# VHH binders against 8-oxo-dGDP phosphatase NUDT18 (nudt18): the designs that were tried, part 3

Target 1, 325 residues: 8-oxo-dGDP phosphatase NUDT18 (nudt18), of Danio rerio (Zebrafish) (Brachydanio rerio) (q568q0)
Amino acid sequence: MDSQSSILEENLEKILRGEGLEFDSVAEQVDPVTLRKNVCYIVGAVIFNSKEEVLMVQEAKRECYGRWYLPAGRMEECESILEALQREVREEAGIDCQPITLLLVQEQGPRWVRFIFLAEETGGSLKTTAEADDESLQAHWWDRKSPLPLRAHDILSLIDAGLKYRRNPWFPVTQPVDFPCHVVCQRLFLTFISSRADADDRLWLLMSNNNTSHHPRLPIVVSFRTYISKAVSKLIEDCMPSSYISVHIRGILGVQHNGRIPGKTDGICFNTLVLLENTEEGAEIGSPPSLETDCYRWQEVTNQGLKAKIIERIKDGSVLPFQSL

## First folded at step 16 (VHH; from m1 with L112E)

Design m3
Fold by OpenDDE, look of step 17:
Structure m3 (fold): chain B 325 residues (1-325), chain A 128 residues (1-128)
Amino acid sequence: as target 1 above (325 residues)
Amino acid sequence: AVQLQASGGGFVQPGGSLRLSCAASGFTFSSYAMGWFRQAPGKEREFVSAISGSGGSTYYADSVEGRFTISRDNSKNTVYLQMNSLRAEDTATYYCAAGRLPDWLSYYWDEEISYDYWGQGTQVTVSS
């Protein structure tokens, strides 16, 4: 096996395990993002007790005074995503928690990203009205049935997702990994499956042809002033005829974030699994879509074990959900 | 191209009133929350007021609550800020801003980053 192929396979395995890769050079010179200046990250927690009650906090902010929401808040400078989660839950609910998994990532353009965790209580005491402050008035365990004035109803789907995962985890435990990134971007695990009636499925990955790198790399797309989800579409449009190509963002395989150096490492790299489908009538079923540029190439995955793993993830949808709002 | 044009600023005595207007173009006006911010000399820009796309929700800074009223006319693509009982401390350049804030982000109406588009400032001077 060519040393290059071995490295690629190893990197793909890491990504599939939810591990990170070092962020190399992005083709486009994009300025680093700065937390709370041009990007905001929100963390939220879905926490259940033994009675399947949900931890809720009562808002102290004037605009939503007395309404209830999940423990959630903005990340601060120099903290990891996990640290932010634990801080917010403690401040708002008085509860210490540990994350079980990322449950959902939501984005509204590159400016707002929200990380929703399924988490468990590890200690602390429920915040009471006597402990009310600017963070919250109090915390309660909500039975999900009793009337409760909610700040927003979007939490209902989050709670349901948490319940669903607890009952039947449908993707591997996924937690942010400590890798510095300067921008909000996606490393694309961009796949094409060629199915032949009498043959094993062939799996293709789109790779970046970078003159500076001696080994094939997964494409990285930077989102600046656009939805993260649209960045994938743009790449496809730039490199292949798009009229008959369907782009399916399956979800996230991993989240890389450091956040330790304000204005330098405030970025996030999402390892994103994408499936391309050719919908062209009469298209050759055996080959991936033709490329119009030399900047990218299709690489067939020949390692049978790796191929099977990737195809399984695609078919099962066993990835962290990603939502563009 | 997106444009936000603010008007209505000027000189007024303490206790007086002004009405600011911001005319918007280049985007679906009713889909955007509109906000007013202000910046006094030597101070940071601060949130003043915001209104949801439908006009159903309004928000005010504590310093202007009860004195200022934000409204909008979606048929005219215009947001208004009625400023009553003006004080010397209200002296600032006022900026109109537009942002798409879904319900889950409504908690952050007072954050500059919540707004995608900004207009040119209009000067308000309250002086005896």
Scores: ipSAE 0.704, ipTM 0.847, lowest interface PAE 0.9, mean pLDDT 92
Fold by ESMFold2, fold request of step 18:
Structure m3 (fold): chain B 325 residues (1-325), chain A 128 residues (1-128)
Amino acid sequence: as target 1 above (325 residues)
Amino acid sequence: AVQLQASGGGFVQPGGSLRLSCAASGFTFSSYAMGWFRQAPGKEREFVSAISGSGGSTYYADSVEGRFTISRDNSKNTVYLQMNSLRAEDTATYYCAAGRLPDWLSYYWDEEISYDYWGQGTQVTVSS
């Protein structure tokens, strides 16, 4: 057994389980991102009680005064994503919580990312009007049927996703893991499936030939100054310019963040599942697209158990959803 | 190429009025929120006013509320800032800016990070 191949397979399994990997440095000469200067992260919570009523907070901000929303707010310096979630729910609703899973990651450009959690109440007491402050006026459980003036309607699909997940989870529990990162980036689980009518599918994974590592690594693309989805497309254009390729971001396998050192660890690494499809007219292509650089290579996944797991995640769509404007 | 061209600045006495315009090109204007920011020499740039892509929502810094009115004409790809009751403290270069603000981001209309495109600015000087 090749020690490099067993390390790679163990690392792939960790990523598939959402455990992440410590982040290696990206290409030199990239500046760290800084919270509230060139990136902002928002956390939001979907929390149900035993009656399947959803936790709602009444907004105190002048322009949306008295309207209702999910507990949500911006991450602050020196806190993790989970700490931000728990702080926002406590401040706005008076409720202590624990995360169950991420339900959705949303982006707007390279500067804004929102993390929506399904979470559970673990303590505290609903904020009353006597406790109104700048964070919120009060909190209530909403039966999801009574009329309620909402700050925005985007939360309705988030609440529905939380109910569906609670009743019938369709992807593994996925929570942010505590690994520092200095940029907004993606580690790409970038796949190609070669299909022939008379044989089993073969699975190929794009690997980086990064000479600073003793074994192959998954590619890293930096998303600063571009949308997360566009950064993937740029990598494809750079290394496969002669191929007819459709890029399909399936979702997120994991999220890595730490936040402990302002201006140094304010970044996020997404472990992103991507499927490439060959759009060349006429023939089934049995091999992955040609690479026009020596920075990358295709690695066939020959471990049958690992191959089956990856193919099922791709075909079943069993991944944390990702939404881009 | 995306361009934001601010105009309408000038010299005015305290208590006077000016109307700023910002003409936009190179993007779908009605899909973008528009903002006005200002910067006095030696100071940090600060938020003044913003308007949603549809024009249905307007926002003002406390220092200008009641005195300034933002509006837009999507048929002319132009945003306006009507500035009344001007004070010496309003002296600054005024910049227009454009950003896409979906529902979950419209709460942060006063943040510079919310805006992708910026104009070169127009000078407003309020002096006696």
Scores: ipSAE 0.483, ipTM 0.770, lowest interface PAE 2.1, mean pLDDT 87
Fold by OpenDDE, fold request of step 18:
Structure m3 (fold): chain B 325 residues (1-325), chain A 128 residues (1-128)
Amino acid sequence: as target 1 above (325 residues)
Amino acid sequence: AVQLQASGGGFVQPGGSLRLSCAASGFTFSSYAMGWFRQAPGKEREFVSAISGSGGSTYYADSVEGRFTISRDNSKNTVYLQMNSLRAEDTATYYCAAGRLPDWLSYYWDEEISYDYWGQGTQVTVSS
């Protein structure tokens, strides 16, 4: 087995496990993001007690004064995503928590990203009105039945997702991993499955052809002012005829973030699973779409075990959900 | 191309009134929250007021609450800021801004980063 193929397979397996890869060359031409200057990250927690009550906090902000929401807030400088979550939950609810898994990633362009976690209580005490401050008025366990004036109703689906995951985890535990990134970007695990009537499915991955790298690498797309979700579409449009290609973003395989150096490592890399489908009538489904550029190439996955694993992941949708709003 | 054109600024005496307008083009107006910011000389730009895409929710800075009223006409792609009981401290360049603030971001209506598009400023001067 060519040493290059082995390295690629190993890297693919790492990504599938939610592990990170080092950035080889982020196009030097992209300015780093700076937290709270040109990008903001929000963390939120869905926390249940033994009675399946949800931890809620009462807002102190004037515009939503007295309304209830999940513990959530903006990340600060020099903290990891997990540290931010724990800090916010402590500040707003008085509760110590342990993150279990990411439940949902939400984005509004490259400027706003929200990380929703399923977490568990490990200690602390509920914040009372006597402890009210600018962070929150108080915290309560909500039975999800009693009337509660909510700041916004979007939390209901988050709570449901948390319940669903607790009952039947549909994707592997996914936690942010400590890998520095300068920009908000996606490493694309971009796949094409070719089916032949009398043969096993063939799996293809889109790889970057970097003149400087002897090793095939997964494409990285950077989003500056566009939705993260649109970055994939743009790449596809740029590298292949798109008229008969459907792009399916399946979800997130991993989240890489460091955040230790303000203005330098405030970026995030999302390892994103994408499936391309050819919708052209009569198209020979035996090969991936032709590329119009030499910047990319299709690589067939010949390792049967790895192929099966990837296809299963695609079919099951066992990935972290990603939502663009 | 996205355009935000603000108008209605001018000179007024203390206690006077002005109405600012911002005409928008190049995007689906009703899908965007609209905001007003202002910047006085030597000061940082500050939030003044915002209105949701539907017009159902309005927000005001403490300093202008009760004196200013934000409104919008989606049929005209225009947002307005009625400024009453103007004070010397209201003297500033006023900026119109547009942003897609989904529900989960509605908490951050007063943040500049929440707005994607900005218009040119219109000067408001309150002086006796």
Scores: ipSAE 0.798, ipTM 0.900, lowest interface PAE 0.7, mean pLDDT 93
Fold by ESMFold2, fold request of step 18:
Structure m3 (fold): chain B 325 residues (1-325), chain A 128 residues (1-128)
Amino acid sequence: as target 1 above (325 residues)
Amino acid sequence: AVQLQASGGGFVQPGGSLRLSCAASGFTFSSYAMGWFRQAPGKEREFVSAISGSGGSTYYADSVEGRFTISRDNSKNTVYLQMNSLRAEDTATYYCAAGRLPDWLSYYWDEEISYDYWGQGTQVTVSS
């Protein structure tokens, strides 16, 4: 009956539900990121009508003039991710929309992140050629069968993901939550499962020892001059360098962003589900890998209901996909 | 270590031509888009031209289109910028750059943030 355990359990439940947690400070000595200076975010929308035709926009930019793509564009200063999505769809297609869920988060290097949404039309009227401007020439619903000259073919898999999710969602609805963050980082739901042949699994979480708050907290790993995906690997190398462990980033439980104050809140926190597995075959390990630092500790999840939820989520793989290119 | 070595700059008369080269090492050249940027004294660096990893797509700033031609030789790990009909306004240090640009980033060929590696630059001076 410890007050720290109760706080931790409530926080873990919030993260699992996609509610996020207010972002605290990070232990690392890093500068805040600044939109358009050292980080850029792109939003894109997959929107279907009642006939399962997908919303497409005809590009006005000279290099891809007349070719077709999903409504997409760069987030601007002082916008949330959702505001950027709605602005881009309205500007390029004339359509008002509401997000249903994130479908995919993509990164390229330490500087670019793209957020792909499944969204629904809520109003407006398709942009016609009479309304052509610098944003787009027009918008159409595409039957996904007729020939259409595409700006790039990467969107075909995104459209397919939208159809799949619409028909049979494989992870809980996940939308960005409105919490400010000054860095691009991951809050790690970093797990280790001890298995024995004749007993229930034991679940361990990596916890931060550098808490200055009233409650224990999960580690935060900053994108320190590297890809977001590689930051997890660096933490593992720093605190468990000699271990025979495979690192499995299962995906994202939540996305936190605010964007209200340029140069101060331009960051993003991903709540990331990570599984560590022992790569030595046939061995059973009763405890997690040794830590070579006092910055972290392993904590067993002893609440049986919570343990079962976390293990089930890991085993089902029901998480928002994250791609590092 | 990754290296981009730009060369071929020099002094040229208005209306003349120069060919810049950028030799690359330390990465899989054909997987990288290559770009040229330039910076005149007291001005911000600006986009000049870019070429996809395969060489199938080329891009030009409005100010140089029709006068400059970008090309690459993946067997020599080298990108080129053929500059014709040079003007005084083309005087600048020219930098080559390399970036991994998947399809969703190719729209942003003209942004410095799209490029991971940068050369030291080569000076081009256009004057009588």
Scores: ipSAE 0.453, ipTM 0.752, lowest interface PAE 2.3, mean pLDDT 86

## First folded at step 17 (VHH; from n1 with L105I)

Design n2
Fold by ESMFold2, fold request of step 18:
Structure n2 (fold): chain B 325 residues (1-325), chain A 128 residues (1-128)
Amino acid sequence: as target 1 above (325 residues)
Amino acid sequence: AVQLQASGGGFVQPGGSLRLSCAASGFTFSSYAMGWFRQAPGKEREFVSAISGSGGSTYYADSVKGRFTISRDNSKNTVYLQMNSLRAEDTATYYCAAGRLPDWISYYWDEEISYDYWGQGTQVTVSS
């Protein structure tokens, strides 16, 4: 159609593929987050051998001494999420690894995020008791049946998710991408689907009207002292206060992080897929909710290929899961 | 809306005992782990003790283990710190704190970043 529309559509395709987009700035001025001061990120690994046994490490910390868990730990300064994963697996289990995909992203409050990966062994040797240190006592492959004293049972569902994905992936490979970010935020792939009994569904995206770019951009919502999901609800309340709308976070299309400069690039941008539904009883869904600000506008997705891809992701739920605890 | 009110501080001679209380409101008390931290003048705030939401797990800094006991009464929305065999080095402002600690965060029970809400503190002075 035109050069601006083609560029927007190409950028939307990149986000759908998990490639992300450069994170230049946010619309509002907020202080950068700082690792270990007001945010803490945990990485964890699900790794299987050829017998479908899972890699487990024996804890060295006094309060859980001798109990078993997945290789996991906190991200350190100046490292990427993937570097943190590889470092933790190496330190705790003696194993070199490569990520296959994120399996789950979890949050607790505004300060804690855990990234669970399916990964594969690429080298190294299992840590033995002769190599025990403060990181771990040893590592073993667990058949998932033999009795093993676990540090906590939360990992059982994570292991099952890894097996399920390995056998039958239900969302595209999704890995963190190397883009700096100074805040914890979401770039919203915020959708509304309008339908009529006698016509195909129409798909609408919320776009920002900021003055810093030649092209329309997806909205960015900053999380500050609140749950990530609540930040999305605030945006909805600000621009659609007269509408009865339910917000459904479908999952994550991509994760952007860099971590290179402590206190400046410690943030994360989640590219999240969100569906809005009108909750008014008896209402026909014909148009997107009215906007009560000029900061945003609804953009219909008229490219049929792109529209089909987006609707499929929404309806199939083929996105990286996100849990808010 | 959320409030943590610590009380029970005071002046005590070495070897004496005190019981600190922290009354909580504005959240579901039994869903939160509770912790005690302390700060002496001119020093960094340090971990003292923590207790899980159910009361089934308790944690202590090495410097207080065997002398201090943490407990909670979920019917009164209150956490307690029984301090016995007090020493001059226990002199500090004691702060209570509350945090949601699922399994993957509870590993960090002695970190300030694990706790969402903080009380204003109560002074404990141990001197001859």
Scores: ipSAE 0.607, ipTM 0.820, lowest interface PAE 1.4, mean pLDDT 88
Fold by OpenDDE, fold request of step 18:
Structure n2 (fold): chain B 325 residues (1-325), chain A 128 residues (1-128)
Amino acid sequence: as target 1 above (325 residues)
Amino acid sequence: AVQLQASGGGFVQPGGSLRLSCAASGFTFSSYAMGWFRQAPGKEREFVSAISGSGGSTYYADSVKGRFTISRDNSKNTVYLQMNSLRAEDTATYYCAAGRLPDWISYYWDEEISYDYWGQGTQVTVSS
């Protein structure tokens, strides 16, 4: 096996396990993001007790005073995503928690990203009205049936997702990993499956074809003004201008974030699983779509074990959900 | 292309009134929250008022509460700021802004980062 192929396979395995890779492929011309200046990250927690009640906090902010929401808040400088979650839950609810897994990532353009966690109580005590401050008035375990004036109803689907995951986890535990990034971007695990009637499926990955790299790398897409999800579509449109190609963002395999150096490492790299499908009638599905640029190339995955793993992840949808709003 | 065009600024005496308008184009107006910000010379830009896409929710800075009223006409793609009982400290360049502000972002109505599009400023000067 060519040393390059071995390295690629190892990197793919890491990504599939939710691990990170070093971020060194973004063009120097992209300005770094700065937390609370040009990007904002929010963390939220879905926490259940033994009675399947969900932890709720009562808002102290004037505009939504007295309404209830999940423990959630903005990340601060120099903290990890996990630290931010634990801090917010403590401040708003008086509860110590341990994150179990990411449940959902939400984004609105490059400026807003929210990380929703399933977490477990490990200690603390419910915040009471006597402890009310600017963070919250009090915390309560909600039975999800009794009337409660909610700040917003978007939390209902999050709570449901948490319940479903607890009952039947449909993707591997996914936690942010400590890797520095200066922008909000996606490392694309972009796949094409060519099916053969009389043979095993062939799996293709889109790779960056930069002359400066000594080894094959997955493409990284950055967008400063558009939705993160749209950046993928743009890349495909530029590389494979065809009306017969459908782009399916399946979900997130991993989240890389450091956040330790304000204005330098405030970025996030999402390892994103993408499936391309050719919808052309009668099209030969024996090969991936033709590329109109030399910036990228198709690489066939020949390792049978790795191929099977990737195809399984695609088919099962066993990835962290990603939502663009 | 997205455009926000503000108008209605001018010179007024203390205690006077002005009505600002901001005409929007290039996006689905009713799906966006609209906001007004202002910046005085030598000061940072500050939140003034905002209104939800439907018009059902309005927000005001403490400094303008009871004096300013935000409204919108979705049929005209226009947001308004009625400014009454104007004070010298209201002197600033006023900016119209638009943002989708979904439920989980709407908590941050008063944050500049919540708004995606900005218009040109209109000058309001309150002086005797």
Scores: ipSAE 0.805, ipTM 0.901, lowest interface PAE 0.7, mean pLDDT 93
Fold by ESMFold2, fold request of step 18:
Structure n2 (fold): chain B 325 residues (1-325), chain A 128 residues (1-128)
Amino acid sequence: as target 1 above (325 residues)
Amino acid sequence: AVQLQASGGGFVQPGGSLRLSCAASGFTFSSYAMGWFRQAPGKEREFVSAISGSGGSTYYADSVKGRFTISRDNSKNTVYLQMNSLRAEDTATYYCAAGRLPDWISYYWDEEISYDYWGQGTQVTVSS
C-alpha cells in the first residue's frame, strides 16, 4: 500500500480548499525576513453598506491632506494579517469589521506586498471630524458617483473588484491561515496538462525530490531579493532550460502567515497555482517537459475526482488574483 | 547592471551652495522615483529629498525645505540636488537612491525600504 500517495492527495485537497499546510522549513537555507527591515506588508479594506456605498477615509498626512482613500496601512509586529486589517479600519474609520475574503494580492519588488480585503461592518461608529487625529480626519460612505478628491486612483479597480465579488463570487472565500513562515516564498501547485486528440487530458504536478525522507512534497521557491513572480520563472529556467514553455501564474490558492515572533515568523507562504504550456510548434506532447535536474520529478494525478477539480480551477481561473507591479 | 553614480560633493563655507548629481543606468529612469539621503559620521542615515518619476511631485525633509531643490532630467537619466544656504549640520555623505513607487508605496517616500537601488555616495563638508 502506498500511504504516501494517500497523504499527498489529502494535502493537495487541503491546499485547494485554502486550508494550507504547516510550514516549518524550506529547501533553501535563507535568513528570515524582518518586518520593516526587508519586507513591508500593507492591508487595505473594501467595505460596503447596504446601499453599496464604499467606506472611505480622509487623509491627515500633510502631502495628501484632505484627500480620500480606502482604509489601509502597514502591518505591525506581532500581528496576523487579519488583525492588521481590523486595527487599520478601526483606527482610520472608527468601524469594526470582519473579513469576507481576500480580493487581490499585489507585490512590488521583494519587499512590498499589499493585501486587499472585502470586509463587512460589524460595529463601531464612523469617525467624525471631532475625532480627527494623525491617522485620519474622518470617514464617510461614498456613493461612487459624486466627485471626491482621491489620494490616488488605484483604489477604483479595487472597489470594482469588491463590488463584483459581492454580487457574484468567482473564487472560493480565501483568507490567510495561521501558519508561521520565516521567508517570503511560494509553494507551487505547478501543473502541466498533456493532450492527445483521441484521449482524455492528463494532468502532471511538479514534485520536490529533496533529501528529507518525507516524500512527496510540492516545491517551495524563495523570493530572495527578487519579485515573487520572477522566482517561479527562475525555477523553470533552472530545471527545464531546453524546453519552450510559457508560464502562467493563475493565482493564489492560499496565504499562510502568523507574525508571532518578530524577525523569525515575519514571512509569508503563498500557495500558488501555475500552468505550464508547451510553445514548441508541431509537438503533440504526451508527457511533461524533460527535467534537467534530480531535484524535481513529475507526478501524474491519476485520481479522477482530484484531477477534475484541479483542471476546473485552472480553466475557470477560479483563484485569488495576484499582481506584480 | 544597475548603477547610480553620485558626484558634485566638496568643501564649502557656511552659507555656500553646492549641486549634487546622480547619473543612473541599467533601468528605465522615468519609471523610478529618485531620492537623496544623507549620513553624518556616527549618525543614522536620514531622508533629504525625493522626486517622482515624471518630476511632477517633489518632497523635502523639514530640515532642508526652502534651502534644497531636487530636479531631474529624464533625457540624461540624471537627478540633481541644488543645496543653498548650507550649514555645518548639512555635513554628511549624500546618497542617491531609486525606487519604484506605485501609489500605495509613494505614501512612504521618505523611508529607505521604498528604494531599490543605492549609489556609493558623495561627501559634502560645510566648515569655516
Scores: ipSAE 0.610, ipTM 0.825, lowest interface PAE 1.3, mean pLDDT 87
Fold by OpenDDE, look of step 17:
Structure n2 (fold): chain B 325 residues (1-325), chain A 128 residues (1-128)
Amino acid sequence: as target 1 above (325 residues)
Amino acid sequence: AVQLQASGGGFVQPGGSLRLSCAASGFTFSSYAMGWFRQAPGKEREFVSAISGSGGSTYYADSVKGRFTISRDNSKNTVYLQMNSLRAEDTATYYCAAGRLPDWISYYWDEEISYDYWGQGTQVTVSS
């Protein structure tokens, strides 16, 4: 096996395990993002007790005074995503928690990203009205049945997702990994499956042809002013005829974030699994879509074990959900 | 192209009133929350008021609550700020802003980062 192929396979395995890769130079010179200046990250927690009650906090903010929401808040400078989660839950609910998994990532363009965790209580005491402050008035365990004035109803789907995952985890435990990134971007695990009636499925990955790198790399797309999800579409449009190509963002395989150096490492790299489908009538079923540029190439995955793993992830949808709002 | 054009600024005596207007174009106006910010000389820009896309929700800084009223006319793509009982401390350049504030982001209506588009400032001077 060519040393290059071995490295690629190893990197793909890492990504599939939810691990990170070092961020390589992005072709596009994009300025680093700065937390709370041009990007804002929110963390939220879905926490259940033994009675399947949900941890809720009562809002102290004037505009939503007395309404209830999940523990959630903005990340601060120099903290990891996990640290932010634990801080917010402690401040708002008085509870110490540990994340079980990322449950959902939501984005509204590159400026707003929200990380929703399924987490468990590890200690602390429920915040009481006597402990009310600017963070919250109090915390309660909500039975999900009793009337509760909610700040917003969007939390209901989050709670349901948490319950669903607890009952039947449908993707591997996914937690942010400590890798510095300067921008909000996606490393694309962009796949094409060629199915032949009498043959094993062939799996293709789109790789970046970077003149500076001696080994094939997964494409990285940066989102500066557009939705993160649209960045994938743009790449496809740039490299292949798009009229007959369907782009399916399956979800996230991993989240890379450091956040330790304000204005330098405030970025996030999402390892994103994408499936391309050719919908062209009469298209050759055996080959991936033709490319119009030399900037990218299709690489067939020949390692049978790796191929099977990737195809399984695609078919099962066993990836962290990603929502563009 | 997105445009926000603010008007209505000027000179007024303490206790007086002004009405600011901001005309918007280049986007679906009713889908955006509209906000007013202001910046006084030597000070940071601060939130003044915001209104949801439908007009159903309004927000005010504590410093202007009871004195200022934000409203919008979606048929005219315009947001208004009625400023009553003006004080010297209200002297500032006022900016109109537009943002998509979904429910989970709307909690941060007072944050500049919540707004995608900004207009040119209009000067308000309150002086005896």
Scores: ipSAE 0.708, ipTM 0.848, lowest interface PAE 0.9, mean pLDDT 92

